VHH binders against q9p7d3. Designs and how they scored, part 45

Target 1, 295 residues: q9p7d3
Amino acid sequence: MSVITQAQEIPTVAANPDFNYEGDPIIIQLCDRDTVFELSRDQLLGLPESILMCLFPRGLLLDYEIQECQLTQRPLIFQTADFDPSLLQYILNYFQMAENRTANDEIALSPPPPSFPGKCGIILLKEDIEFFILPPISPTTNIAIEVSPNDLLKLKQRVAQRLLQQKKIFDCLHLENSTSEGSAEKNLVRMLCYSGFHEDDEWKRRIQEPHRACITSVTLTNLDFSADQGPVSDPEYFPVYHKLLLFWQKPARKCWWDSSTSITYNGIEFATWVRRVWTLELAVLGANTYETAAV
Key: E = the ipSAE of ESMFold2; O = the ipSAE of OpenDDE; V2 = 0.75 times the mean of E and O plus 0.25 times the DockQ between their complexes.

## First folded at step 18 (VHH; framework vhh_7pa5_2)

Design G1 (at its last look DockQ between E and O 0.50; V2 from the best seeds 0.66)
Fold by OpenDDE, look of step 18:
Structure G1 (fold): chain B 295 residues (1-295), chain A 125 residues (1-125)
Amino acid sequence: as target 1 above (295 residues)
Amino acid sequence: QVQLVESGGGMVQPGGSLRLSCAASGFRFSDYIMSWVRRAPGKGPEWVSTISWEGGSTSYADSVKGRFTISRDNAKNTLYLQMNSLKPEDTALYYCAASYWEYPDYSFPEEYDYWGQGTQVTVSS
């Protein structure tokens, strides 16, 4: 199934950088399912693009909406697309925490990236899983075994539970010692670990989507090049740094199939196909998208 | 050793057609997004086209849209570019390039992990 990545030509959230709000900060209410989130304009605009795309797949003319609400004296309320509120809460809290730390000069990129001196970088790694259960083929009839809808539901639940228990981020890459050092997967792990991840890191949030054979996971980390080897000692430091900059406000994706998962139900083994999509994005606190266009 | 070897370039008259091929080796071809990038004399690199891992998604520069078709055969570790209705402005060295990640845009050379040596395409009367 070809994930038609509709390159949405239109920025998901459009704001006028010259728009100066006089007075008290404008508070935005985001309605996500049954949960209401309050955040400032800047907080909303500071979210990763990948998250904004999830919240507002049709885009949002933020300043326009703000103006309209002011003119009509309507509350500034936006409905988001279907997004797990716990994930959003995690993301918002993390960014808030990072902002507070930055404000107190407790965390900064060390060494600071040349392009963003004194700024804090946050790496977003998101996984979207879609899984499928394939009925086994009867050896006698050469026909797929019929599975009742109820049994199928139970099977899906079991698969989901198994996937939810897989908490380690890098386990799905099945890295072995025999794997070539130059393999794409090893390079991926290396890049992420050089950026602040650890090999044993776990998903901070991992949830099943309601009534769907889908699992969404998110983890945020501060950009930290000191986590492994310092820039002086590691010849791969600079290449990794430059590569990470490519993800700044530009989410990149990696998609692959994982067929290593099987489940047994009533003595019958079912093959499961797992489609994994990773999204990687770098966010820089305090850096406006408009400043990057000049670089 | 990673290798991308382009072929199929040559001289053609305006309105003509060429089919470029890129043979990949030394890496798992199906794990990479593949692209064509061209460089005309005196100009910088220009992204031409990109195809996803399994070929389910393709994208084209506006300058070649409707005229060029990108495809891939993962079993043969080969990338293709069918170029129809060629114009003099299509004259360039055409590079095959591989990216592990799918990017929203392919405007930066750093977005590519591997490059071929290029094949020359010349469109002239």
Scores: ipSAE 0.783, ipTM 0.911, lowest interface PAE 0.6, mean pLDDT 87
Fold by ESMFold2, look of step 18:
Structure G1 (fold): chain B 295 residues (1-295), chain A 125 residues (1-125)
Amino acid sequence: as target 1 above (295 residues)
Amino acid sequence: QVQLVESGGGMVQPGGSLRLSCAASGFRFSDYIMSWVRRAPGKGPEWVSTISWEGGSTSYADSVKGRFTISRDNAKNTLYLQMNSLKPEDTALYYCAASYWEYPDYSFPEEYDYWGQGTQVTVSS
């Protein structure tokens, strides 16, 4: 069963790989809230699909827009959906640094095996938290206790601060309380730690979204080909990076609900519900999409 | 021991109906995206349908939309496929499959963590 036939989802940013924009370089301006980012066509197309989905939830016909821009002599400017500019800057800087290392052959110290489809792998892990504060039911009225707008704001701030203080990526999985070696959460952490994460890693970016009870966290790390612990003589061995190739340009999501956290305010215990969504994606640098066309 | 056991296959005339079941054990069923995948004689595997962890989001291959309905009962650890208006082209071995992750599409068998052995559906006059 090598490939399952299914209608493939189209990429968020559609581009014709056969286009050659000879002459002037194509520069794109992205307006993300109050920040303008400048990048090339190749830099935009090289972003992880999960990030492109955040920037352009309705999609983008990039080469169509470039051709329209050339015909009308208008600047090539796109308004993105609401995405925190500090997160976008972190991502753009990370990919720029990785591209520079790849161009200078600085990654040769731990080269990928021949079966890897590029020069470098970058793992994106993103966490989206939405949290809810549930007032208890009054025993005297059988109605949820009313909370003033100012007190509700203070409660939300306290919950957000506690969630932001959970800086270690894997603490949310409660592995210390697990009694089973076969738990899916333990296997997930094992896979990531063999791939370049460390069990005590902290989120590189963790921010509260404005106007909502939401927290977004992002970490990028280099795929580590040297950490895999398979025996050389085992013909059934499956290197961990092969598992990560399943996420190459195919961002995968996992959702958890956590109700174990509560907060006390004025002697009253408020339940909290936390919906946590992880997105995992692999980016590969040095694939055919980064090669220059012959001139 | 993780197990996915399909049942409910059989022989049916064109236009008939069948209901497939998949009994799951050995893992937290509600943590997994569940799919049906089929393999027709002489052909490769084909994705049929997927249902979310909570059962509220479903998707179908174009070839079965409007005729097949996927559902799940997390209290009974069971996945279902109601198949109506069956055609000879629906003749296949139908597999139940589970994925820990939600992918945009499922084109690789390794994207599923667990597979059943399949149940045969035959649609012939």
Scores: ipSAE 0.635, ipTM 0.848, lowest interface PAE 1.1, mean pLDDT 84
ESMFold2 (binder alone), look of step 18: mean pLDDT 87; pTM 0.880

Design G2 (at its last fold request DockQ between E and O 0.75; V2 from the best seeds 0.75)
Fold by OpenDDE, fold request of step 20:
Structure G2 (fold): chain B 295 residues (1-295), chain A 125 residues (1-125)
Amino acid sequence: as target 1 above (295 residues)
Amino acid sequence: QVQLVESGGGMVQPGGSLRLSCAASGFRFSDYVMSWVRRAPGKGPEWVSTISYEGGSTSYADSVKGRFTISRDNAKNTLYLQMNSLKPEDTALYYCAASYWEYPDYSFPEEYDYWGQGTQVTVSS
């Protein structure tokens, strides 16, 4: 792969590859809202960059902090930014399970090809929704109908509930409306399905952010090397997992507006504008994170 | 058929200005992040600038910051690059490229889905 010269971004969580500590494993406590999570240094570093960005939007000098805590005999506690603890728990559990499987030589899926830089790939798909309710326009006066603040809150709640009920990941892409087999959306679904997703997959976690017209959803899946139905026997075929390597510790985003959601309240139909942001990232277990620059 | 056609290149003296255009067709232009990438003689490709789907966010290589301005008109399916204070080092073939995904950085050609044929920019006295 030819490299395009560009300034490399600094990782959210900076670590020293030469950092070595003796003794018992260092346990990091993450305080996320009212929940405390415990994880090792390696576990923290192994989390998807997109999640780390959410937890530490200002970055973290991890090894510096570790050293400082050791020197001062202070507990190794980090305060995270506002992130739903249930999402974080899901993510941590998933990665822990994956690590355990890898450690036990339990191959959950097809073994990775030799060209894959690790033992296991985990795909993170996240959706961030922000939705807006449009004021209805009176057909008679062509003026926006005033909605009381109280009603607006109720409307937002209803919209949120509707969105929360939309559990299928790919429904929002409205593939049924696409007449072209080569549409970008179809290609997206194909790519993901060739990676381990299924067309009928649901968001494993989908939550409304507190006091916000926002919904965050996350689904993790193991990279399935056997899911690629392309002509693998063709030496010129570029397997989908190679494309996914572009997302290795590089969360990519897709943003679009979705106006397909509407609600009826007191006999009035309200249109909504839904901003959807998808984040796609590949995490690789068992890879030397420092070799990512070479891929 | 997807097409990206660059125009506006040419020869200009140091300190001069050029405005590049890229006309897109065959795909939904607004669904793609657009970028300029250049290739100087004897050098590898260099990322120049990127603009988000709706144009709300722009990024530039350090080498062109303050001098170049990327913009887009989704209604016209056109990408622009205003180049001011041109330097001999800016001499290159300038490519328009489209990416379905927005990446943190564009270090690999594979991060682009579509490429133009390029327009030549030569800065010389």
Scores: ipSAE 0.861, ipTM 0.942, lowest interface PAE 0.4, mean pLDDT 90
Fold by ESMFold2, look of step 19:
Structure G2 (fold): chain B 295 residues (1-295), chain A 125 residues (1-125)
Amino acid sequence: as target 1 above (295 residues)
Amino acid sequence: QVQLVESGGGMVQPGGSLRLSCAASGFRFSDYVMSWVRRAPGKGPEWVSTISYEGGSTSYADSVKGRFTISRDNAKNTLYLQMNSLKPEDTALYYCAASYWEYPDYSFPEEYDYWGQGTQVTVSS
């Protein structure tokens, strides 16, 4: 089957691929809550598409705004959507350090295969949790039992703390409950571990939004081409990074409910509904050989 | 053994209706995003419609929007496509496909983990 015809989603941040600026570097200021981040055009465009979607859910016409800044001397300042600044700082730092390594170390110890479209890959895995706590229905009155506001607050705090303490990335997949070698959850973990994750990896950032029943977790890791433990010498085996290229600038979501979560408080069992959304994306540094492709 | 089995195809006059079904087995159906993809004679495959894991979100190609309705019944492990106001351009082999991940768009067959064998839909006078 050849490629499937579908209207491709446009990038969240629209930029002219032929853009060239020869003056002083343009500094973009992003206002994320009360934190201001300063970055270049290339740093902004280098962020994973999934993160750009979080920052600019309505999109951004970046090169139009840059040209307006150049013509009118207006400051280039954008207000982002509500996104935790500590997560954004972690992501920006990670990409800066990766860019520094690729710029300063031309003789990498584990270079990418020739078919890889860049100098290195960065895998983003993100988890968004929304949780809900429902008081049980009284068998006597057939309505939800009454919970005092103080007890409800304590229950929410206890559920949030339990979820925050689940720091191991893969524990939520319940691999111990599967006897099948080919289960979807086991295949997912195998793919990621063949890409540079470890089975006991913990989220690098895991935070609760203030006063909300939401938890966001992010891990960035380097794509490790030597981590593939498949029979790569077999000409019929394809290394796992080929599958990861499906996620290149195309963040994919996996959504599910964890209906096995419950909590007992003061002798009463509360149903706790946890909706998890995973986002997987591959970023590629040093991609696009514009000058060499132009001939 | 994973299987996706389409049914409900056939011949119909322009303006007619058909309802396609896809019976799934061998995997946890509710863990997968489900799609319909069609291939007209002499043309490449074309994405038609996608439905989220629990049916809360649907999307359609512009060419079928307003005429086709995708739905799923996770209790019966079945995907549906209601096709109304059919046009000759809708003539194609219609495939049921399953993806563990929900992509923003589906441009590569490898984004789907499982494919059916297809059911023929023919719209002619």
Scores: ipSAE 0.685, ipTM 0.872, lowest interface PAE 1.0, mean pLDDT 84
ESMFold2, look of step 18: ipSAE 0.669; ipTM 0.863
ESMFold2 (binder alone), look of step 18: mean pLDDT 84; pTM 0.853
OpenDDE, look of step 18: ipSAE 0.822; ipTM 0.928
ESMFold2 (binder alone), look of step 19: mean pLDDT 86; pTM 0.873
OpenDDE, look of step 19: ipSAE 0.838; ipTM 0.938
ESMFold2, fold request of step 20: ipSAE 0.590, 0.611, 0.629; ipTM 0.831, 0.837, 0.846
ESMFold2 (binder alone), fold request of step 20: mean pLDDT 86, 86, 86; pTM 0.874, 0.873, 0.871
OpenDDE, fold request of step 20: ipSAE 0.852, 0.854; ipTM 0.938, 0.938

Design G3 (at its last look DockQ between E and O 0.51; V2 from the best seeds 0.00; counts 0 for: pae E 2.7 > 2)
Fold by ESMFold2, look of step 18:
Structure G3 (fold): chain B 295 residues (1-295), chain A 125 residues (1-125)
Amino acid sequence: as target 1 above (295 residues)
Amino acid sequence: QVQLVESGGGMVQPGGSLRLSCAASGFRFSDYIMSWVRRAPGKGPEWVSTISYEGGSTSYADSVKGRFTISRDNAKNTLYLQMNSLKPEDTALYYCAASYWEYPDYSFPEEYDYWGQGTQVTVSS
């Protein structure tokens, strides 16, 4: 019942609630690297906040920009920040398909309970990896070994390929090595697996960023309400989706160093360090008003 | 057997200083975002300050900015709050709280996984 008082966050893409868009639908062009995406105002505003932060890290006054373009009759074109277009396409397609199901009033196999604030939930899990290769200390000079730029490039390529091949979402948490039941990692995986993930799930998209020692992975899945079998008679029981609602419009991040590993190149062992950032967000479709299915 | 134990509270005159500590056990302290939250009598909880997993990023409520400093020592599993220039309005029960996730803000108690029992700070006017 109680809330903690704190300064509220401002949405990354600001929209004017009094905005009047009578007339033809407004088409927005997003230039993401060398790819152009066309979408409506509602499609842009419907993206998860974490994705909007990636596209517009400095924010966007959307309806102000729309009004300026309408006065000049120019196409509405925005240059996004550096975000992989294949990931954006995957996300846009996923939300479009979910909107089509919701607009057609198609019943999901696991309908939400009445207390859920919409027609369906979509869980976004994103991983950002940055990796580093540490030259060993020479036993003869007590100084880090010099590595040629060409050899360093080959090492980075080998580390990246190994990380890309580790496609299972939860393997990086090393749950088999946990000594305590109820550890934070086990609780996280339990929550997600009750919500529609499976322990052996693979990232739906996993890409190496061009020209960087970085890997980005994204998975979207539908929130599954049928898997929560907690005791209904317990007055303190909270269905798992209640915990996921903490992430609704409030993307959360978890940052950690994955333990150091090594890779051997030309008989020399190099330590590798992996910094991981997970982002978890819940999107809710149909939260305020349900669209009637098209006739 | 997770435990957060606050200490360092007490009575102090306006303009004085206190240093709160929170000793953590039963979990991997460095995996958690740590916060201080306070509750004055007759008022709801008020977020005070938050510090990142490794201590590199800190944030403060406007009411304490410039007067309070949050810090952590991951080797000692301890969170600190240095409180300077204390005012009667700072009188409250101060809680240590831990969250696995880093939220953009902390609006609900459920966003924290672990809570301490609190230490009383009283600033007599």
Scores: ipSAE 0.426, ipTM 0.762, lowest interface PAE 2.7, mean pLDDT 82
Fold by OpenDDE, look of step 18:
Structure G3 (fold): chain B 295 residues (1-295), chain A 125 residues (1-125)
Amino acid sequence: as target 1 above (295 residues)
Amino acid sequence: QVQLVESGGGMVQPGGSLRLSCAASGFRFSDYIMSWVRRAPGKGPEWVSTISYEGGSTSYADSVKGRFTISRDNAKNTLYLQMNSLKPEDTALYYCAASYWEYPDYSFPEEYDYWGQGTQVTVSS
């Protein structure tokens, strides 16, 4: 039984573990807001865990649902949680493209990981931003200035627009030449660049969540250890490789506050607090969970 | 230079309590997830507890849940482990460890970026 995430409700009848999924591909319809996506069972299961958790926060017993739908002759339709359809489309297209390339032996892990020879790795980097606008304190009363709901909305919109215009992935880390080479931020960038990112890479998708002071961004890249690699004898190569493997189907998160953003509205400067959450995950096409458990 | 220095270990009788401390230096302490990992004689490392960047969330191994409490003071760059109702099975070298990333689980040594030298805890009658 394929379980995407832990379901809130335990089914009364377990799916047949011996159910044969061979034959015509099982097509699943995902309803995400007003958009319907069609994908195969394998395509769905092949998505990053972090994305699946976003789509199905309450869990999904996929094989159970498939069997039930077949038994009842109901269409195989799933309602997802609120997730931007453009992000999902981007992810699906990317994985489809990668699958096609892999099938044609055009893309493979280089060097191939010992655990996944000949497989294609995809790295997912996601950013979730929540931002808060703080009213200024009156110098005369030492009390926060009241901001009308309308003005607050405008302020939020302006902040959102600024954030949407920040397209470079690594800009938010504020790396300077004076920054220590051993700093956590530099190490982060180095790790990602060793994996296939570039220092000047931009978010492939960056959207504002509807009616929320939130920005969600996603970028996918193929795992490529040849990118930004120094000499083959780079002492940091091997450690970075092993570190990246930790992210296989195990999304890791990094959270921090970014208080460097301010906005001026009607001559008044408002402080903006930005909470950033990065999610990093490695997906390996054609690899099953059981294969990694043996490592 | 990055340093994690554990203290507070010692010998205690079963049912007793100890409070471990870990003093961090050489890195931004608040930027790291902090954990305690222990190693008993003849055994592999065992994850004990983890605390988030700001201390808002904590997790514990089943073996210590309800008895141990992890906390941190970012202003003092210090990690703590309050250990109550200690058992002989708790005898181990206790390590302070730091992770830049938050992981779903902390079962792998590679998930930690920095390690202390450890402090010995011995529970014996």
Scores: ipSAE 0.801, ipTM 0.918, lowest interface PAE 0.5, mean pLDDT 86
ESMFold2 (binder alone), look of step 18: mean pLDDT 86; pTM 0.877

Design G4 (at its last look DockQ between E and O 0.73; V2 from the best seeds 0.68)
Fold by OpenDDE, look of step 18:
Structure G4 (fold): chain B 295 residues (1-295), chain A 125 residues (1-125)
Amino acid sequence: as target 1 above (295 residues)
Amino acid sequence: QVQLVESGGGMVQPGGSLRLSCAASGYRFSDYVMSWVRRAPGKGPEWVSTISWEGGSTSYADSVKGRFTISRDNAKNTLYLQMNSLKPEDTALYYCAASYWEYPDYSFPEEYDYWGQGTQVTVSS
């Protein structure tokens, strides 16, 4: 299939593929809030693009910065944007674990994708929630009920707590047996389940952003087509595989509103509007971004 | 059955304007990012423009930026492309396409879940 002509965007973290480091691995310190993370150049570059975008929304000329630091004899310290350190730690640990397994040939794509034989795929699913509380309208005055700032804060906290307790990834899709088999939501779940997710999977990390009515959740899984392998003759297998490849180092987003949540406070029911944004990305360990351009 | 039906194409002189429409049916229109893709004779497909689910975000190819405007009416299940200052190089079959996901770039046909049949736009003196 012919590629549709489009301007290529520069990667968030730009590196020179020809840059050869002599000697010991270059260790980078990432300062994320009050936490310092140490990782190698390759580890940083191996992170999902969606995460890199969060850490470095302005972009990073990594090799340039490395060179500058070396020339000036400054430590390789980079400040990240505001990102929950626990999420970052989870991601880093997961990738480290995956690398170790791959190195030991314990995990590999089975069957390996034709484009990446012997490589390990990791699927990143991220959810960003922004929620809003709407005051009810008084039936007598037809005016929104005034809510004190303190009460509003309590309401937000309650909503946040409820959302934090919703741990199952797919619950928010409200799939029912009556839902059409061809619905977009069912197709989404099917795609993810064929890729290594399970219907009852939970968010591995789910946190409230500080002082914000926002919740960020992340789960990583290894790409595994064997988990839901119906008979090898499943006609949906190939389509799902090809679709997943679209997410390789290209985070895709899905956004929708979820209005199904309400909270009661002091006998008054408040409507809550929840904006959900899912980000899906496929990372392949050991595969460089430059190799993707050739595919 | 999912259907995307383009209309509004035709012949126009350079500098002229056209407004394309795409009527969608058979699926939840608002659940999909909508795009225009065009194919000129003897050339491959070219992404033209994309609009997000609720129309809050739009993107354009450099070749049409400032001249084309994409919009949508979810109540009418309709996608639009206002084309101004048309050039001969804009001559192509214009397709509307739907994507469940929003992608950073739309370089692959597989990024689209549904396609229309296309409407012909010809810019000629």
Scores: ipSAE 0.812, ipTM 0.924, lowest interface PAE 0.5, mean pLDDT 87
Fold by ESMFold2, look of step 18:
Structure G4 (fold): chain B 295 residues (1-295), chain A 125 residues (1-125)
Amino acid sequence: as target 1 above (295 residues)
Amino acid sequence: QVQLVESGGGMVQPGGSLRLSCAASGYRFSDYVMSWVRRAPGKGPEWVSTISWEGGSTSYADSVKGRFTISRDNAKNTLYLQMNSLKPEDTALYYCAASYWEYPDYSFPEEYDYWGQGTQVTVSS
C-alpha cells in the first residue's frame, strides 16, 4: 500500500508567501490576555501550526487582514484566544534565536544532511494536563466523603503543585513498569533521544492555568542529527529524522490517562485522575518552498 | 504479535448496507487511533475515516460523509464501519489501520503502525 490520498486541513493562518508589501516591515500586535506582543508577519507565519491553532482556533486570513488595515488606516491588531503569555514569549524567543543563528551561518549543533529540507529543525513537545479528584465512598456511611469548597480548593492546589514538581518529561510514561521490549512508550522515548532529547530532560516551561485544573508544559529542542545512535553502516538503517518529518507542520497528538495518581488529605486517600495530551510537531527553518519532506 | 483482522465485507446492490468489523489483538487497542483505508481496483489507497482513542472525535473523507459511521468498542478491541447507501464507487478492499499518534491528516502510510489484510466490498448491479 504505497500512496494514500485525502483532503488536508486548511492552514490556521492563511497567507501568500509570495506577497511583498511596500514600505516598512509589517508589524503585528497580538493581544494575549494582559500582554501585547509585537512581531513581524514572518515571525507569525513561522510559529508551529500547533501554537497557531491555540492562538487562532477559528483561523486567520493574514494577508486579507493586512490589506484591509492598509485600506482603512487602522492598526494591525489581533486578539488571540486564551494562551499563557509566558509560554508564547518562550516560543517567540526560541524561534528568534534560531532564525538569527541560521541567518548568520553560525556554527550549528549538527549540520543537516543534504536530504533534510531546511537548515535546522526545531522539535516542539507540549503536554496539556487536566486533572480530577474523586472523593472515596466511606465504608461507614456508604456515601461519598463530603469536602468543603475551601478544602476542595486546597486539595486541587496540592495536586497541581505535585504535578508541577514532576518536571522530568518522560517520567509520566513509567518505562520501568514495562516488561515488553520495544513497547510503544520505549520507542517514543528512543525516537526523541535519537533526535536531541535526553532521558532526564525536564520541561522548559511548566505552568498551572490561572482558572482551570490544568497544567501546560512546553519544550523546544533543536533537532540534533549527531544524536542518532543507529549504525549508519547498515544500508537498511532508517535515520530517525525521517520519522520526525511526518510531523513537519503537522502536529500530532497522543492522549492517555494516568490512573496511578493519588493524594492523601486529612488522613483520607483521594484518587486523582490525570488526562494527558502530548502534541509533537517539527518546525523547519530555512526551508525551500519547493522542497519536499522525506517520508 | 499484533493482528488486525477485518471482516463483514461482501457483495451488495447499490443503495445497500454493510457493517465492517476489525478485531485487534497483540497490542493495547485503547492506546491507538484507528482508521479505515480503502483501495479501489487500479487505484492507490484512499483514507476513509478515523476515530480517536475513546471515540470522542471522528473524521470522514468527503466522499463518504453522511453515509459511513466509524465506531469502536475498546472493551472488545473492535473497530467498526457502518456503510450505508453504498455506491459502485465504494467497491474496494477495506483495511483497518492503527496509529500511535493522531495526525491532522493521513497523507503517508508510514503514519500508521499496524495494518490489516483487508476485507473486500463489492457494490454492483
Scores: ipSAE 0.515, ipTM 0.794, lowest interface PAE 1.9, mean pLDDT 83
ESMFold2 (binder alone), look of step 18: mean pLDDT 84; pTM 0.856

